# Ledger of designs, part 135: VHH binders against Flagellar brake protein YcgR (ycgR)

Target 1, 263 residues: Flagellar brake protein YcgR (ycgR), of Thauera aminoaromatica (c4kar8)
Amino acid sequence: MAELSTPSPASPAPLDGGRGDELEKFTLRGARQILQLLQDLITHRGLITAHTGGGHSFMTAVLKVDEERGRVVLDPSPDPQANRRALAAPRLTCVTQLDGIRIQFPLVGLGEGQDKGRPALFAPLPAEMLRLQRREFYRLQVPLAHELSCLLKAEDLARKPVEVSARVIDIGAGGVAVVVPTGAAEFVIGGTLPACRLALPDGEPIELDLEVRNLNRQTQRNGTEQLRVGLRFAALPRAADTRIQRYIFKTERALNAKARGGL
Below, E stands for the ipSAE of ESMFold2; O stands for the ipSAE of OpenDDE; V2 stands for 0.75 times the mean of E and O plus 0.25 times the DockQ between their complexes.

## First folded at step 21 (VHH)

Design KOD (from ND8 with L54S L102S W103S; framework vhh_7pa5_2; at its last look DockQ between E and O 0.46; V2 from the best seeds 0.58)
Fold by ESMFold2, look of step 21:
Structure KOD (fold): chain B 263 residues (1-263), chain A 121 residues (1-121)
Amino acid sequence: as target 1 above (263 residues)
Amino acid sequence: QVQLVESGGGMVQPGGSLRLSCAASGFTFRIYAMSWVRRAPGKGPEWVSYISPSGGSTDYADSVKGRFTISRDNAKNTLYLQMNSLKPEDTALYYCARDLDSSDSGKFDIWGQGTQVTVSS
């Protein structure tokens, strides 16, 4: 399937910086590797979302690589405003997919000109490209019917132990997001919650350590306040990782089958 | 089934205008560059115009530059050629073609059946 381009109807947002050290092992920095990946994108006509900052982006493609000048040649936008934003941006974050593999790379020094008489955008070859299998960036939105929960072993304001049963709203290879009533416990960004228990369907709960990565207070549609807690898996045994990946895969397949008419 | 269907041809006087359309089906239109190619009576094919996948880059043969405008609507899978200031030498069967060479006048793998343009008094 290396010859087929499989574009997604919606391109994912750039990965956030909180995953930087996990992503280094998927980062290509060799010139030959980068040239080959760019050539694969050209051959498969990969559709690229180029993010210019400020929530703006435009669709483009790598039309060719000018190896002699060390530059990529990009398809300009038909929208002149998008081209102006791109040229003014200190960098573009380019995001695309090739055979289920997410590809992300920065372009700096974008310029405009002509390629053999045809308008084009140019940039030096990227110094790095991220090549990431879907399971490394995907976050499954947990269906409400699954009633996934995580028992958090936390502390209250008086630093007394408290157990909080939190509903899991999304899950990925590296962590979960949960919701709890406001005031149920004190959470500190960077704090560790040892020996929490993640309950997956049709299996025994998984004991794991969690690290608090972010907190967000939110108001429910009924006016009730809750706290969204982003949690990273601090230490994840291989068996636990396998069970989480299997849950994600099975659930994703079931959701996609329903979206495609239940086949 | 991959298909390109041209329309909008006809007879016009010199100096007149026509707009050609090309409906694409059976493939992902927006990731391909496209071209118009014409064949005049008794002559071989002549490349006329190119448009990049996004529509942001266009190119024209010298014989039509300034008179013809290529465009595309990726939401409607349609390619267009606006032809102004038509001359008798523009008389030809006009084809739309899927262009495999994304930045040049290209190598074409899929062609339509063509639409006739006749420019005469």
Scores: ipSAE 0.570, ipTM 0.840, lowest interface PAE 1.5, mean pLDDT 86
Fold by OpenDDE, look of step 21:
Structure KOD (fold): chain B 263 residues (1-263), chain A 121 residues (1-121)
Amino acid sequence: as target 1 above (263 residues)
Amino acid sequence: QVQLVESGGGMVQPGGSLRLSCAASGFTFRIYAMSWVRRAPGKGPEWVSYISPSGGSTDYADSVKGRFTISRDNAKNTLYLQMNSLKPEDTALYYCARDLDSSDSGKFDIWGQGTQVTVSS
């Protein structure tokens, strides 16, 4: 009876740096964005594969972000040899996944010590974090005729609460993409927008929490800059989910019928 | 359902050893810090030991330091506490607890039913 060695889930290999230009759009460099993403990793307890080079890696997690000291606190390996390799490495490549999104970031200047009397690894905050959204969530492109909107409760640069009416450009089971005027609010990837309101054609707006997942600046043909914001449904009531799914289904059918020459 | 089930408790003489186990189910065990907490008769809960998600970081109460060893097997979703050189003062109900925050000790969101450890001559 050959024990089928369940192939150890292949540790996701670090993305080869060669596709530099294509990855830039997925690279976060803003201090606030980085901090938020690290905090999200903590909140969601993201398991991190830390690559130390030479084909070696170990499992870790961000335990804490020390903003005052500008450092991350990492869970050390139970293997002392792995920790030694990590400390000797000029660069640690951290790979993780959050909500189906691959996250990769380098850590440089790793050290060991104690956090509140507990063994820990420390590194300065990463200068950049790569966030690759591969989940091809089928997103329905919202017909212009439907005029879906989302009232976003956000903050401005002064952290003052602002409400921004955003046009929904695509919608899926997992979230929406919206467009807002540039400068309307400050959005941070990984940030939560509480108590937003999604307006569907079939009834009253849906109140929901949204998580900022992507930010893309777009220049329109007329030269106007807009910010595309990808938003995840953070807490979607079942009834709301049903409504959204129904909308998507109905709209898709209508679009398909039209494409087939039926309308 | 999220559950922690402790086992391995019993009666032992002073100087003896016990190994406690805690089986975790209903959640992704490997991503949570875990702790052992004990409650002696007539006393409040006492934190005993902490282990990080990966198991690379451990901590102990001064009362058990050098005698107890916390460990985990993430593949088996099991937490362990090796207790050596047991003392009568170690007599307590021992609980496995899931740490709510890996950076802040003493906050737990899930507890087992506990396993009784009795150290008596």
Scores: ipSAE 0.679, ipTM 0.869, lowest interface PAE 0.7, mean pLDDT 88
ESMFold2 (binder alone), look of step 21: mean pLDDT 85; pTM 0.850

Design QA1 (from LB5 with S30D S31N; framework vhh_7pa5_2; at its last look DockQ between E and O 0.66; V2 from the best seeds 0.77)
Fold by ESMFold2, look of step 22:
Structure QA1 (fold): chain B 263 residues (1-263), chain A 121 residues (1-121)
Amino acid sequence: as target 1 above (263 residues)
Amino acid sequence: QVQLVESGGGMVQPGGSLRLSCAASGFPFDNYWMSWVRRAPGKGPEWVSTISDSGGSESYADSVKGRFTISRDNAKNTLYLQMNSLKPEDTALYYCAREFYEDFGPWFDHWGQGTQVTVSS
């Protein structure tokens, strides 16, 4: 995860991690299917990341399913601040893996208590769970050698325009994540960065509008701070989308061939 | 087949040191941010530390900051955790985890079986 993020007092909450219309095919809504999947997470001892909004998250696990009360029981964080953020959040976005398949589900109405003398978090069973088997939601981890960059048109602390060259660390159909030195610009979750330029290995940079979705602080080895910034593509022209998809596909094929010994 | 194999755990007295290793195979290790996660007896999992794909940046849970150092050797496909000034509270099964970053933030799509660290008198 990363350093604790300072909540932004003026930012809208992060959007939930679902693209509702395309995600419906992967959505489980049957009570029995949900119970079985949660039980599988218990049996597998799945490591769950629970996102509370504002760039904050903590690790948890499903401790048990209380069918009689219709509740899921989770391990609390050892960090009391993380637990307070979780209890205050309108929803948690829980993400984990089972057999290499991404599992994602919301929890709402989180409460604190004890389960057989052990501190625990409680929530009603989720009304839906995602079991994401499709590769189209894959985030390509960009090889360092590509030195992929995005020129961000942002603002500094004084609200003056500034351009920041940011290294792209991952890219998918819906956006990119980048790293930026802290202080190079001010980012607001929900804010829009118009006319940014994504530099792919082929051709001219792609001009695109980006929306700030997530901010995450890290400490560099020299003691200075940097941000990992999650950015969503606002409405891409088809030509831009095609170039991005081609880059992802070509790079993924090359990476898969390398992993298999270049067969 | 993605594999993460942790090693280097063991028993140590309070104040001692251990170095954990995680051997990665079946994927382009140097393209991924990597983390250590631990699970103490009778408790839930706890994030410990994350290192960037290049190894140029790191982050730590408050409980280990100043005592633990994450590092990686991309030429050897290996992740490390140097643990100094160990406390009984550090007793846990330590997992090496592969990270993805999404609109909602980071999450882990794979982890190993873990290596046990026990800190006791």
Scores: ipSAE 0.773, ipTM 0.912, lowest interface PAE 1.0, mean pLDDT 85
Fold by OpenDDE, look of step 21:
Structure QA1 (fold): chain B 263 residues (1-263), chain A 121 residues (1-121)
Amino acid sequence: as target 1 above (263 residues)
Amino acid sequence: QVQLVESGGGMVQPGGSLRLSCAASGFPFDNYWMSWVRRAPGKGPEWVSTISDSGGSESYADSVKGRFTISRDNAKNTLYLQMNSLKPEDTALYYCAREFYEDFGPWFDHWGQGTQVTVSS
């Protein structure tokens, strides 16, 4: 009886989308800077989304920074299951904002305990915090008036190849989020969708490989369910990247102009 | 500048109803998914509900499912949360939040100051 070694859940790919060198400029590694930023999050009561992997996340906040012990104290979720997932996760990816700037940081070695008689989560101070200020990491919410579509090459429950036309809801340099009807295809987190086609307004669709990173169920008003799918660009040619960036820039400009009453 | 201003909170008895509003400005409201998040006293924050940019899709936390309804008026740049059958456990500061959904999942890049909801006998 060959013990089918359940493939170790692929370590969640670094959220950096392989742009490690570019992100270094925005990465804080100094202990003082990290402490200050965490303190600022406390002061501003920053809402943090902590991702535990597997498509799961929970809301939290930094309660305290314990410099002496080198740990951060977080609010636990009101959902015990979320806390269990968090504690079981090898890494939390925390995402928030401060003063309109996106902040991302990992936490490892999460534990539970009490702070001043209240349940709390504890983790060592993050080794790094990413503060994204530049447009290169901007995620554009795709306007309804300018719909983008992505043709997903996926499989159904029977592993039959299917093509699903998905609406792109946001796009950035690292990937897209799309919505698809539930049941249109089977999506597996960590799975790759090869030879997908992203349709941009400026020309022919871009062929690219997409990695499924997150799944989220939504209910439509008519009672039907749909899935939001977070997709990472597995490999993006430079030309495609340029086109995507151009689209984002152009669209953002148009949106801003409209917001100012200019259109 | 992105602004979100919550209103409609107050004190209500168990079983009562409230309707929260969030006035959005400084961004194209109709392009963004919006969410409600709440934070109860002495507890961590929790996601409550999300609505799509068009208002065609919704999701709810299990704790509020069947009792709360999220809606939006894009012409008025306003997000709503109808809260029915309120329970003491619903006592919290309620935040309107602009939602992003990236490869790793949802996160919020802006939220308001919140509106206080208190459910008490």
Scores: ipSAE 0.854, ipTM 0.957, lowest interface PAE 0.5, mean pLDDT 90
ESMFold2, look of step 21: ipSAE 0.770; ipTM 0.916
ESMFold2 (binder alone), look of step 21: mean pLDDT 84; pTM 0.843
ESMFold2 (binder alone), look of step 22: mean pLDDT 84; pTM 0.841
OpenDDE, look of step 22: ipSAE 0.843; ipTM 0.959

Design QA6 (from LB5 with D62E; framework vhh_7pa5_2; at its last fold request DockQ between E and O 0.69; V2 from the best seeds 0.81)
Fold by ESMFold2, fold request of step 23:
Structure QA6 (fold): chain B 263 residues (1-263), chain A 121 residues (1-121)
Amino acid sequence: as target 1 above (263 residues)
Amino acid sequence: QVQLVESGGGMVQPGGSLRLSCAASGFPFSSYWMSWVRRAPGKGPEWVSTISDSGGSESYAESVKGRFTISRDNAKNTLYLQMNSLKPEDTALYYCAREFYEDFGPWFDHWGQGTQVTVSS
């Protein structure tokens, strides 16, 4: 992750808090189930990434569950700015894993205080927790050899149209992540990039609309900056969805065959 | 089975150096961005550094910039952390972590057992 990124201050709150009817069947809302899952995270010493919005996040862990007060207790960040952003955020999107299964939950009403004389963060127990076991919701990490690209139709600093060719680093049913040189375009979280072109190996590029969801800055070996951009598909045509799913399925099958001995 | 095995930790005096390694198996290592995360005694986890899938880009926590260098060898499925000018505050259990990126940002879906680094006189 890249806690050093500087996204636009106009960005909306965390973009994904368990949306979609298909995710509902993986969502736990029972109080006892939530308490047990949080306790399992404590027992396994789960490493949690807490997203505060605007492309910012910090690492944390569940220290304990205070069932009597209905609170979860978290480690604070060693970075005071991260703690201030967390306390100011309307919600945290917490993401981790348990036994290889993605665990995601929101925290709202975060406060600071002490736990046994040590600084800690406190929040009411989450009202829901996502335990996502289905591989069809899994983003494919695109092999370097595929060299997938997406032509982004964005704007420069002067608000003039620019086209930016971006390498696709992952792709899933709901979107892609790409890398671009910093300064190639101006991206705003929540902004829409209409009529972008995703180049899949089979056939002509797919025209699709993308919504900017996350921005992370990285430093390249030559000292220049690059930007990792999380993009959501907007208004995805049926034919485009089919082609994307076929690419994901075919690539996953090929990667699994290589991992098992390359038949 | 996805496995990440950290090694190279140990006890070192302030100002010293260590090189951590992480052997990866059970997944296409070169397709994943990788990170180092550390957990100091009595404290929560702290992100240390991230390296892109190709190894062409990297990022560091401010507390380690200029002292630590992340690298990877995709042919050997190995992640490295070169740690120089070590300080007592670098004392921690260091984890190798596999990164996923979603529309809300990065998260870790797997990590190893960690390797202990202790910086003391």
Scores: ipSAE 0.791, ipTM 0.926, lowest interface PAE 0.8, mean pLDDT 86
Fold by OpenDDE, fold request of step 23:
Structure QA6 (fold): chain B 263 residues (1-263), chain A 121 residues (1-121)
Amino acid sequence: as target 1 above (263 residues)
Amino acid sequence: QVQLVESGGGMVQPGGSLRLSCAASGFPFSSYWMSWVRRAPGKGPEWVSTISDSGGSESYAESVKGRFTISRDNAKNTLYLQMNSLKPEDTALYYCAREFYEDFGPWFDHWGQGTQVTVSS
């Protein structure tokens, strides 16, 4: 009976995706700032996606900020299974927006209870909140016409090496999201795909290591299933980072120009 | 400026049908994945459905699977949600939302004011 070594729970990825120094200026750590931002989320009825890890997430909203008790009150999911996963998670990664600005914050120590006779989730106030105001941290939805691809070096169910050409649907400084046919390869969250090749329009493919961080199943109209894979750049050389950023900025400008009727 | 405007909500009897629309402007609509999210009175929000940029891929919450159909017309910059076999539990404010997918998973960077759907006998 081979003890299936329970994969060590992948250490929660830093909120900063390894860009701690660059993101520090956008990180709120002051108690008053955090409280104000949470209150603003209440006022604007912010829709929050809470990620529990393992490719799972649920929608929530801030119901109340309890400053006296130092806690935030959240709407539970209407899905009991989502709530169970949330409570079992060591950390929630919460992502939302306010006035078009991305807001990200961790919650730890989640508990369940009642607020004014209604089911609620409770957590200590976040220690930090990331508010990304600058374009340099924008994620680009890749236009279909660009046909951006990433050659993934993965394994199949038999642990045989396979190469999968995946369409890139999203790209940012921290990583890419790709779509692959279901069954093309086996992906393990927390696993590393070494020596992958990201194809950009401006030159030779970029060789890089990718970490699998998220998986999501999609169904095509023809009934065929596809897998969205969230991938993080494990170690990106500076030259590669520069190329990726250049591509993003160039593409965004072109898209915006077209949308304004200028092209 | 990114704008999403939901419409098509109303009151319907159980078993009835509605079609929601979302008019998108201020961004290249055809390049983005789009979603519907809803929030029922006194309950937390929930994801309903997502569609790919081309409309070639879809996903649904289990609660609406087989009853709801998401679609889009990129030429009209419009997202749709066909809702059939409506139940009282489907009563909610429905939001159209622009979806991103990052290493941590999906999130929404814009949504509209919502359109109210009420299912009541």
Scores: ipSAE 0.906, ipTM 0.970, lowest interface PAE 0.5, mean pLDDT 91
ESMFold2, look of step 21: ipSAE 0.776; ipTM 0.922
ESMFold2 (binder alone), look of step 21: mean pLDDT 84; pTM 0.840
OpenDDE, look of step 21: ipSAE 0.872; ipTM 0.959
ESMFold2, look of step 22: ipSAE 0.726; ipTM 0.903
ESMFold2 (binder alone), look of step 22: mean pLDDT 84; pTM 0.841
OpenDDE, look of step 22: ipSAE 0.853; ipTM 0.960
ESMFold2, fold request of step 23: ipSAE 0.761, 0.781; ipTM 0.918, 0.922
ESMFold2 (binder alone), fold request of step 23: mean pLDDT 84, 84, 84; pTM 0.849, 0.841, 0.843
OpenDDE, fold request of step 23: ipSAE 0.847, 0.873; ipTM 0.969, 0.970

Design QC16 (from MC4 with Q107H; framework vhh_7n9e_1; at its last fold request DockQ between E and O 0.31; V2 from the best seeds 0.69)
Fold by OpenDDE, fold request of step 23:
Structure QC16 (fold): chain B 263 residues (1-263), chain A 119 residues (1-119)
Amino acid sequence: as target 1 above (263 residues)
Amino acid sequence: DVQLVESGGGLVQAGGSLRLSCAASGFTFSSYAMYWGRQAPGKGREWVSGISSGGGSTAYASSVKGRFTISRDNAKNTLYLQMNNLKPEDTALYYCAKQDYEWGYFHYWGQGTQVTVSS
C-alpha cells in the first residue's frame, strides 16, 4: 500500500513584490509593529509555511515571542528531515495569511531547543515583515497540467535580443510568475520586456508588455537552479484581461471542486 | 558582511552633472543585480535605476530616464550612476541597493551620498 504522499499544499509562492519603493509601504520595520504582528499570529494560531530553500517547506506556527531575548519561537515540524533542512538553511522565508492579508517575513539564525520542555525552533526576531493585501497580490498557482508558458523577449549579457520560453507558475490579474533557466537572459527589477506572448489554453497567445517586479533564485529537487521572475502586466488590452480573468476563475473553480471531492 | 558605500555626491547647479559610485564588498558582486534609490527630504525612498548582474539589462524611473545612466564594473565591485542635466527635484540622499534573490527584492545597505542641486 504505497502511502500516496498527499501533495504538500502548494506553498504560497513568494509575493510578487512591487518596486522596492512600493514594497516599502508594506514593509514593517518597527519593533513594536513586528511584535504586534507576531502576537497577532499567535493569537489567531496562524499556520505559517516556512520555506527552507530548494523547493522545500514545512508548516509551522509562532508559539511565542520572547521579547527579553529578542527571539521568536516556532513549532517544529513533525518531520525530522524538515527540521534538519530548516536548521541548515541560511534563511527561512515564512509566509502566512491573517485576515486576508498575506504576511511574509524572513528568519535567520534558526536554532533548535526546548520551550517549557517541548521541542521548539528559535530565531531572532525578524528585522522586517511584509504585509500585503490579498486582493492586489493574489496569484493562482497554475496546475502543471495546464502547461502555461510565456515567451519572454529579453536581452542577454551582450544586450542581444533573446527569446526565452518560460513556464508560468502563477497568474493573477496583475501579472505572472515564470521560471527560467539560470543565465537564460538578463533580468532587473523595473526592466521592461516588450511584446511578450502569454499562452493560455483557450486560444492564441496574448501579446503583452511585461515589467520585472521580483527575482528569486530557486533550487529544484534535482539540484538545478532556476530563476523565478515575477512579472507585471505593463499594458493589458481589455480583451486580454477578460481572457486572463476567465482562465483564473475557471481554474479556481475546478481546483475547488476537486478539493471537495467532486471530481 | 555585505557592505555598500556610496560616494560622489555634492552640491551642483541645475543642469550640472555628477557621477555617483557604490563600492560593494562582502558578496560576489558580479552575481547580483544592483540598484540605485534616493530619498528626498520629507519623502519616502524611491527607486531610481537598476542594472542586471552582467550589465546587459538596465531600467530607469521615468523621472530620470534619458538623464541618468547606470553602469557597473564587476572587476572593481563598483556600481555607478552618471547623472546629467540635474534638476532641483533630484536633490536627495542616494543609496545603492543589492538584489536579494531569496526575498525577491532589493535592500539598501549603505549610508547614502547626498546630492544637492541648486537652482
Scores: ipSAE 0.881, ipTM 0.968, lowest interface PAE 0.5, mean pLDDT 88
Fold by ESMFold2, look of step 22:
Structure QC16 (fold): chain B 263 residues (1-263), chain A 119 residues (1-119)
Amino acid sequence: as target 1 above (263 residues)
Amino acid sequence: DVQLVESGGGLVQAGGSLRLSCAASGFTFSSYAMYWGRQAPGKGREWVSGISSGGGSTAYASSVKGRFTISRDNAKNTLYLQMNNLKPEDTALYYCAKQDYEWGYFHYWGQGTQVTVSS
């Protein structure tokens, strides 16, 4: 029994980083660890969202790992355009969950062919996989009807203060995600936004400091581009934390009651 | 293809300065937030600094704040890191990284530039 040698980091493949100091410890780089995780995905029949870039994705699964050839075998899409986009993409960003744990890995050098007479996609084993194996914070998806907002105190292109009213789309114990129009302010992962104001239905807005943790672009159905900003709470007062937790609990309970009642 | 090529590293005495450059190609540089990270021998990569696409917002790890300055020149498709008052613990491979707005984080694409700070 021997560990497979993975390609060196000299490979041009991108390495996922988020904030490097936070996510790096969840990054698997050992060949044995990677093979084990891929086998677990096969065993549990994990459904994978494969992102090809430009807002396009398709659903797939790891069908098998060919350890001798150092390759993974993926289920192709029934949509031929999705397969063409995947084959043309410089990388395929695969995202899935395994028992509630978020798994992400890049595949580069994707090709098509046959596996046991059936169409399949092939790629070299990933050089790394991200596994967020820790206690995950619960994230409530905020109902549209609540119209929750957060007033962000950010900066414009000229580094001048600007206030942006942002709609809250999810909220958890550690932070919120909001949506803003692209260009409304300048954001960067690791940036801090002091004295923002989170508006909850049950009182005056909460003043809090926020830190940018992730940035996504979203293209709406009408073609409008917006920026999704993931924000962490920095040092919440206990009264504020209590109000946030109360909102989350009450809303989740109401949503679960509707789902069970069906009325 | 996205390419990021780091340069400007070298050997420097503690207390000295270096300016790193990152030449970007294969994408619209001015549309992306950019980052610096580093990897010391035997350690994982550590985020160092970031700058928004237009340059209006910057962020720094606490270990480098006040000593390092990130900047960008969108006309030259180049990212910079001015490193002042260097310490032996700043010794690392330094990488630039491009925001990935689909995933929501950033990626390191290049091989890095070595910075070695002797005491």
Scores: ipSAE 0.777, ipTM 0.937, lowest interface PAE 0.7, mean pLDDT 83
ESMFold2, look of step 21: ipSAE 0.726; ipTM 0.923
ESMFold2 (binder alone), look of step 21: mean pLDDT 85; pTM 0.859
OpenDDE, look of step 21: ipSAE 0.816; ipTM 0.939
ESMFold2 (binder alone), look of step 22: mean pLDDT 85; pTM 0.857
OpenDDE, look of step 22: ipSAE 0.821; ipTM 0.947
ESMFold2, fold request of step 23: ipSAE 0.751, 0.742, 0.767; ipTM 0.937, 0.925, 0.936
ESMFold2 (binder alone), fold request of step 23: mean pLDDT 86, 85, 85; pTM 0.875, 0.857, 0.867
OpenDDE, fold request of step 23: ipSAE 0.867, 0.851; ipTM 0.964, 0.957

